# Designs tried in a protein design chat: VH-VL binders against q39962. Part 45

Target 1, 193 residues: q39962
Amino acid sequence: DPTDGFTEVPLTEDNFVIQKPYDKPLNDRYSYKNGIRRLWVYENDKPFKVGSPTRPRTEIRIKGHDYSSGVWQFEGQVHVPEGTSGVTVMQVFGAVNKATALQLRVYNGDLKSYKSNSVATDIYNKWLRVNVIHKVGKGEITVFINGQQKLVVNDDGPAEHYFKCGVYAAPDGSSNYMESRWKNIKLYKSDNK
Below, E stands for the ipSAE of ESMFold2; O stands for the ipSAE of OpenDDE; V2 stands for 0.75 times the mean of E and O plus 0.25 times the DockQ between their complexes.

## First folded at step 16 (VH-VL; framework fv_ucenprubart)

Design r7 (at its last look DockQ between E and O 0.86; V2 from the best seeds 0.00; counts 0 for: pae E 4.4 > 2)
Fold by OpenDDE, look of step 16:
Structure r7 (fold): chain C 193 residues (1-193), chain A 119 residues (1-119), chain B 108 residues (1-108)
Amino acid sequence: as target 1 above (193 residues)
Amino acid sequence: QVQLVQSGAEVKKPGASVKVSCKASGYTFTEYWYMAWVRQAPGQGLEWMGLIYPSSGSTWYAQKFQGRVTMTRDTSTSTVYMELSSLRSEDTAVYYCARGYYDEWMDYWGQGTLVTVSS
Amino acid sequence: EIVLTQSPDFQSVTPKEKVTITCQASQSIGDFLLWYQQKPDQSPKLLIKYAEESYRGVPSRFSGSGSGTDFTLTINSLEAEDAATYYCQQYDSYPGLTFGGGTKVEIK
């Protein structure tokens, strides 16, 4: 199991900060019911901040555990409804050449690292266990789906890092409606790996 | 390694214009970044002037400088320019460029460019 | 625009003593507050992000606290190398960012 050898980092609701279109109330783009966090956004929504050139998003920004060293792991179960496409559902923020070391994107039911490196197919309407391990010292990110290693990539250089999940419209276009559901979001840390 | 290298010191007369350059290296110039300009008069604090998005060329200027400042970029050379016109003695300052993540903080700064405006 | 007011303007502090600098915003900015350190003839360096998160490479003696309108930068035990001017900056009103007036810290 990808969590073997890791220690869970306790999270509270204070660690879950929602980023959403700046002109929408929280409940118009986010809900938390029965342990499930539902995040959605429309293609024509406003960005997170006024004047920002970024695409629309509704994302959980894990706060309080930003890192620039060590070995960190994000775990969560994600459900992507059919029809959601051209969207980032999980990010490792921070990189040298770009804003993120990793983006897990959904395109037509495929889960990919950015626009390539498929990590899962036919993902719609299913719960997937997602584990992302970032070994900062090695500059390495490993992605696990349902406990199976699917991808190993470089993190694109040292930076300040944190995890995000939800929906962030892809730069190359997206479905009009984008949604992801998350449950059992956890953080882990290991100093020995 | 990310580096922002600015042009050298300038001495200008009142009413003239100055154009400071900021050459970026060590990263993809047009991806997910803005370049901000911040100035600091001698013995004074930091003052936000504005920013440019190298990917699009879109700019945002502080109201104080609107109509007098122009920020541009050359993607072929990964260089951002800040031009300030109608210079006055109060514009004497060190001018900094700084890279920032969209919607987030600035992480790398240029070394600064001293612009002196005097009769 | 959002105005940030720092206090005090100047401090002369004995090494190993605690330093406290405050930054007050004219309106709530949540935790979108940065702290910078600037030494003479140097560019500013980021110390704290999101009001209370230490930036990469920043010594543990530096800490930030606060949310909304009132923020504090603390140097737990001042070192000689900490002589500098410290600035707060808000990034809530993106892209129109503003700085505080700065606080100069000198060593006695």
Scores: ipSAE 0.777, ipTM 0.915, lowest interface PAE 0.9, mean pLDDT 95
Fold by ESMFold2, look of step 16:
Structure r7 (fold): chain C 193 residues (1-193), chain A 119 residues (1-119), chain B 108 residues (1-108)
Amino acid sequence: as target 1 above (193 residues)
Amino acid sequence: QVQLVQSGAEVKKPGASVKVSCKASGYTFTEYWYMAWVRQAPGQGLEWMGLIYPSSGSTWYAQKFQGRVTMTRDTSTSTVYMELSSLRSEDTAVYYCARGYYDEWMDYWGQGTLVTVSS
Amino acid sequence: EIVLTQSPDFQSVTPKEKVTITCQASQSIGDFLLWYQQKPDQSPKLLIKYAEESYRGVPSRFSGSGSGTDFTLTINSLEAEDAATYYCQQYDSYPGLTFGGGTKVEIK
């Protein structure tokens, strides 16, 4: 199991910062009911900050545990309704050449690393367990789906890193409406380095 | 290895313009990185002038400089330019470029460019 | 425009003693506050992000605290290499990334 050798890092609601279109009340784009966080955005929504050229998002930014060393792991379960496409649902933020070391995107029911490496297929309308291990010292990110290793990629050199999940419209091909649902979001740090 | 290398010191007369360059290397210039310009007059604090997004060319300027500053970029050379017109002696300062990610922190700074405005 | 007021303007401090620097915002900025260090003849370097989170490579003697309008940078045991000017910067009213006036710290 990908969590073997890891210790859970406690999270409270203060660690779950929601980035949303700047002109929308939180409940117009986010809900948290019965342990399930629903995050959605429309393609024509405003960016998170006034004046930003970035695309619309409603994302959880995990605050308080940014890292630049060690071995860290994100875990969560994601559900993407059919009709959502062209959207990032999970990220490892922080890199040298670009803003992110990893983006997991949904294109027409497939989960991919950016637009290329397949991670999972036929993902619509079901829960997937996602684990992402970042070995900063090796510059290595490993993605697990339902406990099975699916992808190993190199990060992009030293940076400040953090995890995000939710919806962030991809550069091209976004559906008009984009939604993801998340539960059991957890953070881990390795016991052995 | 991220580097921001600025053009050399300039001496200008009042009323002239100056154009300072900032050449970026070691990262993808056209991602969602902004380039900010910050100046520091002798013995004074840091003053934000504005920023540009190299990906789109979109700019935002501090009100104090609106109408006098123009920021541009050349994606083929990974270079940002800041031009300040109608120079006065109080524009004498070190001018810094710094990159950052939208609504986050600035992580790399240029070495600074001294601009001296003298009669 | 958000105004950041730093205090004091200047401190002369004995090595190994504690340094405390404050930054007051004219309106609430949540925790969207940064602290920078600028040594003589150098560009500024980031120390603290999100008011309280240390940036990578920053010695543990540096810490930040606060939210809303009142923020503090602390150096809990001053070292000789910490002689510098320290600036706060807000990034809540993006893209207006305004700075405080600075606090110069010297070794006594």
Scores: ipSAE 0.352, ipTM 0.757, lowest interface PAE 4.4, mean pLDDT 90
ESMFold2 (binder alone), look of step 16: mean pLDDT 89; pTM 0.895

Design r8 (at its last look DockQ between E and O 0.89; V2 from the best seeds 0.00; counts 0 for: pae E 3.1 > 2)
Fold by ESMFold2, look of step 16:
Structure r8 (fold): chain C 193 residues (1-193), chain A 119 residues (1-119), chain B 108 residues (1-108)
Amino acid sequence: as target 1 above (193 residues)
Amino acid sequence: QVQLVQSGAEVKKPGASVKVSCKASGYTFTEYWYMAWVRQAPGQGLEWMGMIYPSSGSTWYAQKFQGRVTMTRDTSTSTVYMELSSLRSEDTAVYYCARGYYDEWMDYWGQGTLVTVSS
Amino acid sequence: EIVLTQSPDFQSVTPKEKVTITCQASQSIGDFLLWYQQKPDQSPKLLIKYAEESYRGVPSRFSGSGSGTDFTLTINSLEAEDAATYYCQQYDYYPGLTFGGGTKVEIK
């Protein structure tokens, strides 16, 4: 199991900061009910910050545990309703050449690393367990789906890193409406290399 | 290895213009990065002047400089430019470029360019 | 634009003593406040992001606190190398990434 050898890092609601279109009240794009966080955005929504050229997002930014060394792991369960496409649902933020070291994106029911490496197929309308391990000392990020290793990629450090999940219309050709649902979001740390 | 290398010091008369360059290297110039300009008069604090998004060329200027400042970029040389017109003695300062992630903090700064405005 | 008011303008502090610097925003900026250190003839260096989170490589004696409009930078035990000018900056509203006026800290 991908969590073997890791220690859970406790999270409270203070660690779950929502980045959303700047002109929308929180409940217009986010809800947290019965342990499930629902995050959605429209392709014509405003960016997170006034004046930003970035595309729309509603994302959880995990705050308080930014890292630049060690071995860290994100875990969560994600549900993407059919009709959501051209969207990033999970990120490892921080890189030298680009803003992120990893983006997991949904294209027509397939989960990919950016536009290329397949991670999972036929993902709509079901819950998937996602684990992402970042070994900063090796510059490696490993993605697991339902406990099975699917992908290993190199990061692009040195940088400050943090995890995000939700929906971000980073790719061109996003669907008009984008939604992801998340539950059981956890953070783990190991001090090995 | 991110570097921002600015053009050399300038001496100008009141009423003239100055154009300072900032050449970027070691990263993808036109993706998730903005370039800001910040100045600091001798013995004074930091003052934000504006920013440019090299991908689109879109600019935002501080109200104090609106109408006097123009920021441009050349994507083929990974260079941004800041031009300040109608110079006054109060514009004597060190001018810095700094890059940042969109919606985040600035992480790399240029070495600064001294502009002296004297009669 | 959002105005940031720092106080004090200047402190002269004996080594090992606590330094407290405040920054007050003219409107709420949530947690989107940065603290920088600047030594003479150097570019500013980031110390604290999100009001309270240390940037990588920053000594543990530096800490930030606050949210909304009232923010504090603390140096819990001043070292000689900490003599510098400290600035707050907001990054909530990007068309105006305004700075505070600065606080110069000198060693006695």
Scores: ipSAE 0.447, ipTM 0.795, lowest interface PAE 3.1, mean pLDDT 91
Fold by OpenDDE, look of step 16:
Structure r8 (fold): chain C 193 residues (1-193), chain A 119 residues (1-119), chain B 108 residues (1-108)
Amino acid sequence: as target 1 above (193 residues)
Amino acid sequence: QVQLVQSGAEVKKPGASVKVSCKASGYTFTEYWYMAWVRQAPGQGLEWMGMIYPSSGSTWYAQKFQGRVTMTRDTSTSTVYMELSSLRSEDTAVYYCARGYYDEWMDYWGQGTLVTVSS
Amino acid sequence: EIVLTQSPDFQSVTPKEKVTITCQASQSIGDFLLWYQQKPDQSPKLLIKYAEESYRGVPSRFSGSGSGTDFTLTINSLEAEDAATYYCQQYDYYPGLTFGGGTKVEIK
């Protein structure tokens, strides 16, 4: 199991900060019911911040555990409804050349690293266990789906990092409506990996 | 190794214009970055002037400088420019460029460019 | 625009003493607050992001706290090398990123 050798970092609700279109109330783009966090956004929504050139998003920003060293792991179960496409559902923020070391995107039911490496197919309407391990010292990110290693990539250089999940419209090809659901979001850390 | 290297010191007369350059290297210039310009008059604090998004060329200027400042970028040389016109003595300052993540903090700064405006 | 007011403007502090600098925003900015350190003839260096997150390489004696409109930078035990001017900056509203007026910290 990808969590072997890791220690869970206790999270509280304060660690879950929602980023959403700046002109929408929280409940118009986010809900938390029965342990499930539902995040959605429309292609024509406003960005996160006024004046931002970024695409629309509704994302959970894990707060309080930003890192620039060590070995960190994000775990969560994600459900993407059919029809959602051209969207980032999980990020490792921070990189040298890009804003993020990793983006897991959904395109037509495929879960990919950006637009290239496929990590899962036929993902719609089902729960997937997502584990992302970032070995900062090694500059390496590993993605696990349902406990199986699917991808190993370089983190694109040293930076300040944190995890995000939800929906962030891709640069193009986004569906009008984008949604992801998350549950059992956890954070782990290891000094021996 | 991300670096922002700015052009050298300038001496200008009142009413003239100055154009400061900021050459970026060590990263993909047109990705998810903005370049901000911040100035600092002698013995004074930091003052945000504006920012440009190299990927699109979109700019945002502080109201104080609107109509007098122009920020541009050359993607072929990974260089951002800040031009300030109708210079006055109060514009004497060190001008900094600084890279930032979209919607996030600034992580790298140029070394600064001293612009002196005097009769 | 969002106005940030720092206090005090100046402090003269004995080494090993605690330093406290405050920054007050004219409106709520959540935790989108940065702290910079600037030494003479140098560019500003980022110390704190998101009000309370230490930036890479920043000594543990530096800490930030606060949310909404009131923020604090603390140097737990002042070192001689900490003599500098410190600035807060908000990054909640991008068309108008703004800095505080700065707080100069000198060593007695």
Scores: ipSAE 0.832, ipTM 0.927, lowest interface PAE 0.8, mean pLDDT 96
ESMFold2 (binder alone), look of step 16: mean pLDDT 89; pTM 0.900

## First folded at step 17 (VH-VL; framework fv_ucenprubart)

Design u1 (at its last look DockQ between E and O 0.90; V2 from the best seeds 0.00; counts 0 for: pae E 2.1 > 2)
Fold by OpenDDE, look of step 17:
Structure u1 (fold): chain C 193 residues (1-193), chain A 119 residues (1-119), chain B 108 residues (1-108)
Amino acid sequence: as target 1 above (193 residues)
Amino acid sequence: QVQLVQSGAEVKKPGASVKVSCKASGYTFTEYWYMAWVRQAPGQGLEWMGLIYPSSGSTWYAQKFQGRVTMTRDTSTSTVYMELSSLRSEDTAVYYCARGYYDEWMDFWGQGTLVTVSS
Amino acid sequence: EIVLTQSPDFQSVTPKEKVTITCQASQSIGDFLLWYQQKPDQSPKLLIKYAEESYRGVPSRFSGSGSGTDFTLTINSLEAEDAATYYCQQYDYYPDLTFGGGTKVEIK
C-alpha cells in the first residue's frame, strides 16, 4: 500500500480552504455533505481573484502544511461525473518552470498527467483512490490509483509546495460544467523515505 | 537557477523618461508568472508600482503611477521593461523587478536598478 | 486600496531577545500576508507566506501569525545577522500588492 511507512498528518476543517470564483458565494460552487466534498465550476466563471489571468476554479487548498522538503503524500477518493472534461482535479502546487509540479487532468473520461501520461481510463462515475507521493529531495512524484502505481514523474525542480484538489479548468478543451467529488482526503508524511 | 538581472544605474533630468530592463532566466518565462516592479526611495520603504503578465502582456499599475508608467515584455529575450516618464526628483529610487506565481507570492528579485533624478 | 501599518518603525534589540513586529491591515485580507527581510544594499527576501508559513530556507526562529487584519512577525532569539528592515505585504487584493511601511531592527 502506498501509505506504508507514512505517518498520517492530522487534518482539521481549518486545513481545507476553498478557492472559488471571486464573485460567487461558496455554496454556489461547493458543498460538503455526508463526508463528500463536491466542487464544481463553469467554464465562463470568474477566476479565483480579481484581475487574475487564471482559468476558473473551485479547489480545496490544503493549508497549514506547505512544504519544501521531505516526503509528503496526498490521499483522497475522487468521483468525476460523466461530462466533465478538460479539467484539473488534483495538483501539486509549486515548481521552478511552471506553477505546478503535477496536475491530474480529466479528458473524456481519462485521467492524465496534464495532457499526456495516462493514469487511468474510463473513470467517469466511479470512486478512485488517488495517492500522490512527492519526494522533494529526489524531485520525484509518484501517482497511485486504487493502490497501484501508475506514474512516476519529475517535479520540475524544488519549490514551495502544497496540495490542491477539486476542479480547475484546463487551458483548453474544458466542458461547460466541471465537477469533482472528494472524500477521505488525508495527508501523510515520511522522513524515512 | 532562477535569475533576474536588471539593467544598470541611470541618471536622468527632471521631465525625462527612464526604461529599466529585467532579464529573466532559469525558468519558462511565459508560464504562470507575473513580474512585479517595486521601488524604494533612499531610506524609505518598498512601494509597489505594478505588474505584468509575460504570457499575455497584460499589465496592472498602481494608481499612483497610472499614466506615467508602462510595463512591457519581450518574450523572445525573456525580458521585462518598466518605463517611467515625466521623472521628478521624488522618483529617485532603486527599482526592483520580482517574479511571482499567479495569484501568489514573489519568490525571486532582481538586484535593483538605481535611478537618480536630478537637475 | 489596502493600507498596511507596521509597528514599530524602529527597534534596537539585544541579541538573543525576542523581536515582535506587527502589521495591521485596513481591511481583512485573510491570511494573504507576506513578510520580507531586507538587509542594507540587498534585495528583499521572502520570509513568510500565508501569514504563518515559513518560506524555504528561512531559519526556524522566524515565525508569523495572525489572520484578518492583525499580523505578527516574531524572531525568537535575535541573532546579529537578523539586523534588517522587515516589510509586510498583502496579496489578497490581487493584483494590487501593497507593502507596509517597514520595521527596522538593529542590534544593540
Scores: ipSAE 0.779, ipTM 0.917, lowest interface PAE 0.9, mean pLDDT 96
Fold by ESMFold2, look of step 17:
Structure u1 (fold): chain C 193 residues (1-193), chain A 119 residues (1-119), chain B 108 residues (1-108)
Amino acid sequence: as target 1 above (193 residues)
Amino acid sequence: QVQLVQSGAEVKKPGASVKVSCKASGYTFTEYWYMAWVRQAPGQGLEWMGLIYPSSGSTWYAQKFQGRVTMTRDTSTSTVYMELSSLRSEDTAVYYCARGYYDEWMDFWGQGTLVTVSS
Amino acid sequence: EIVLTQSPDFQSVTPKEKVTITCQASQSIGDFLLWYQQKPDQSPKLLIKYAEESYRGVPSRFSGSGSGTDFTLTINSLEAEDAATYYCQQYDYYPDLTFGGGTKVEIK
């Protein structure tokens, strides 16, 4: 199991900061009911910050555990409804060449690293367990789906990093409406060197 | 290795304009990076001037500099420019460029360019 | 425009003792506050982001606190190399990412 050798880092609601279109109240794009966080955005929504050229997002930014060394792991279960496409659902922020080390995007029911490497297929309307291990010293990010290793990529560091999940419209090909649901979001740090 | 290399020191008369360059290397100039300009008069604090997004060329200027500052970029040379017009003695300062992530902090700074405005 | 007011302008502190610097915003900026260190003839270096989170490579003696309008940078035990000018900067209200006026810290 990808969590073997890891210790859970406790999270509270103070760690779950929602980044959303700047002109919308929180409940217009986010809900948290029965342990499930629902995050959605429309293609024509405003960016997170006034004047920003970024595309629309409603994302959990995990606050309080930014890192630049060690071995860290994100875990969560994600559900993406059919019709959602052209959207990032999970990120590792921070890189040297570009702004992020990893984006897991949904294109037409397939989960990919950016637009290229396949991670999973036929993901719509199902809960998937997602684990992302970042070995900063090796510059390496490993993605697991339902406990199975699917992808290993270079993190393009060194940089300051943090984890995000939710919905963030991709540069092109976004559906009009984009939604993901997340539950059991956890953070881990390695017990091992 | 990320580098921001600025043009050399300049001496200008009041009423003139100055154009400072900042050449970027070691990263993809146009992918989710802004370039900011910050100045510091002798013995004074840091002063925000504004930023440019190299991908689109879109700019945002601090109110104090509206109408006097122009920021441009050349994606073929990975260079940004800051031009300040109608110079006055109060514009004597070191001018820094700095790159930042969209919506986030700045992580690399240029070496600074001294601009002296003498009457 | 968001105005950031730093206090004090200057502080002379005995080595190994605590330094406290404050920054007050003219309106709430949430947690979107940065702290920088600048030594003579050098570019500023980032110390703290999100008001309270240390930037990579920053010694543990530096810490930030606060939210909304009132923020503090603390140097728990001053070292000789910490003599510098310190600045806060807000990054909540794009595009006007204003700085505080600075606080010069010297070794007594």
Scores: ipSAE 0.638, ipTM 0.864, lowest interface PAE 2.1, mean pLDDT 92
ESMFold2 (binder alone), look of step 17: mean pLDDT 89; pTM 0.904

Design u2 (at its last look DockQ between E and O 0.80; V2 from the best seeds 0.68)
Fold by ESMFold2, look of step 17:
Structure u2 (fold): chain C 193 residues (1-193), chain A 119 residues (1-119), chain B 108 residues (1-108)
Amino acid sequence: as target 1 above (193 residues)
Amino acid sequence: QVQLVQSGAEVKKPGASVKVSCKASGYTFTEYWYMAWVRQAPGQGLEWMGLIYPSSGSTWYAQKFQGRVTMTRDTSTSTVYMELSSLRSEDTAVYYCARGYYDEWMDLWGQGTLVTVSS
Amino acid sequence: EIVLTQSPDFQSVTPKEKVTITCQASQSIGDFLLWYQQKPDQSPKLLIKYAEESYRGVPSRFSGSGSGTDFTLTINSLEAEDAATYYCQQYDYYPGLTFGGGTKVEIK
């Protein structure tokens, strides 16, 4: 199991900061009911900050555990409804050459690393367990789906990192409406490497 | 290496203009980065002047400098320029460029360019 | 334009003593507050991001706290190398990425 050898880092609601279109009240793009966080945007929504050239997002930014060393793991379960496409649902922020070390995107029912490396297929309307391990000392990020290793990529470091999940419209090809649902979001740290 | 290298010191007369360059290297200049300009008069604090998005060329200027400052970029040379017109003695300062992630912090600063305005 | 007011403007501090610097924003900026260190004749260096998150390579004696309008930078045991001027900066609203006025810290 990808969590073997890891210690859970406790999270409270103070660690779950929501980034959303700047002109929308939180409840117009986010809900948290029965342990499930629903995050959504429309393609024509405003960016997170006034004056920003970025695409629309409603994302959880995990606060209080930014890192630049060690071995860290994100875990969560994600559900993407059919009709959602052209969207990042999970990311590792921070890289030397560009803004992110990893983006997991949904295109037409497939989960990919950016636009190319397939991670999972036929993902609509079901829950997937996602684990992402970042070994900063090796510059390596490993993605697991339902406990199975699917992808290993280089992190393009050194940089400051943090984890995010939710919805963030991709540069091109976004559906009009984009949604992801998340539950059981956890953070882990290993003392090894 | 990721770095920002600025043009050399300038001495100008009141009423002139100055154009400072900031060359970026070691990263993708037009992806997910803004470039800000910040100045510091001798013995004074840091003062934000404005920023440019190298991808689009879009700019935002601090109100104090609106009408006197122009920021441009050349994507073929990965260089940003800041031009300040109608110089006066209080414009004597070190001028810095700094890059930042969209929506996030500035993580890299140029070495600074001293501009001296004297008669 | 968001105004950041730092206090104090200057302090002279005995080595190993605690330094406290405050920054007050004219309106809420959430947690989008940075702290910088600038030593004489050098470019500013980032110390703290997101109000409370240490930047990489920053000694643990530096910490940030606060949210909304009231923020604090703390140096829990001043070292000789910490003699510098410290600035806060807001990054919530891009057209006004303004700085505080600075706090100069000297060794007494």
Scores: ipSAE 0.688, ipTM 0.878, lowest interface PAE 1.7, mean pLDDT 92
Fold by OpenDDE, look of step 17:
Structure u2 (fold): chain C 193 residues (1-193), chain A 119 residues (1-119), chain B 108 residues (1-108)
Amino acid sequence: as target 1 above (193 residues)
Amino acid sequence: QVQLVQSGAEVKKPGASVKVSCKASGYTFTEYWYMAWVRQAPGQGLEWMGLIYPSSGSTWYAQKFQGRVTMTRDTSTSTVYMELSSLRSEDTAVYYCARGYYDEWMDLWGQGTLVTVSS
Amino acid sequence: EIVLTQSPDFQSVTPKEKVTITCQASQSIGDFLLWYQQKPDQSPKLLIKYAEESYRGVPSRFSGSGSGTDFTLTINSLEAEDAATYYCQQYDYYPGLTFGGGTKVEIK
């Protein structure tokens, strides 16, 4: 199991900060019910901040555990409804040459690292266990789906990092409506790996 | 390594224009990065002038400099430019470029460019 | 635009003493507040992000606190190398990533 050798980092609701279109109330783009966090956004929504040129997003920003060293792991179960495409559903923020070390995107039912490196196929309408391990010292990120290693990539340099999940419209190819659902989001840390 | 290297010091007359360059190396211009310009008059504080998203060329200027500042970029050389026109003595300052993560913090600064405006 | 007011403008502090610098925003900016350190003839360096998160490489004696409109930078035990001018900056509202007026810290 990808969590072997890791210690769970206690999270509270304060660690879950929602980033959403600046002109929408929270409940118009986010819900938390029965342990499920539902995040959605439309292609023509406003950005996160006034004046920002970024694409629309509704994302959970894990706050309070930003890191620049060590071994960290994000775990969560994601459900992407059919029709959602051209969207980032999970990110490892921070890099030297990029703004993010990793983006897991959905394109036509495929889960990919950015536009390449298929991680999973036929993902619509089902729950997937996602584990992302970031070994900062090694500059390495490993992605697990349902407990199986699917991807190993470089993190593109050391930086200030944190995890995000939800929906962030991709640069292109986004569906009008984009949604992801998350449950059992956890954070782990290891000093021995 | 990632770094920002700015052009050399400038001496200008009042009414003239100055164009400072900021060359980025070690990373590529993407939609996730902005370049901000911040100036600092001698013995004074930091003053935000504006920013440009080099990937798109989109700019946002502080109201104080609207109509007088122009920020541009050359993606082929990974260089951002800040041009300030109608210079006056109070524009004498060190001008910095600084890279920032789209909606997040700035993490990298140039070495600064001294612009002196004197008759 | 958002105005950030720092206090005090100047401090002369004995080594090992605690330093406290405040930054007040004209509007609520949540925790989108940065602290910078600038030494003479150098570019500013980021110390604190999100009001209370230390940037990588920043000594533990530096800490930030606050949210909304009132923020504080604390140097728990001042070192000689900490002589510098410190600036707060908001990054909540665009355009206008405005800075505070700065606080100069000198060593007695």
Scores: ipSAE 0.599, ipTM 0.866, lowest interface PAE 1.4, mean pLDDT 94
ESMFold2 (binder alone), look of step 17: mean pLDDT 89; pTM 0.890

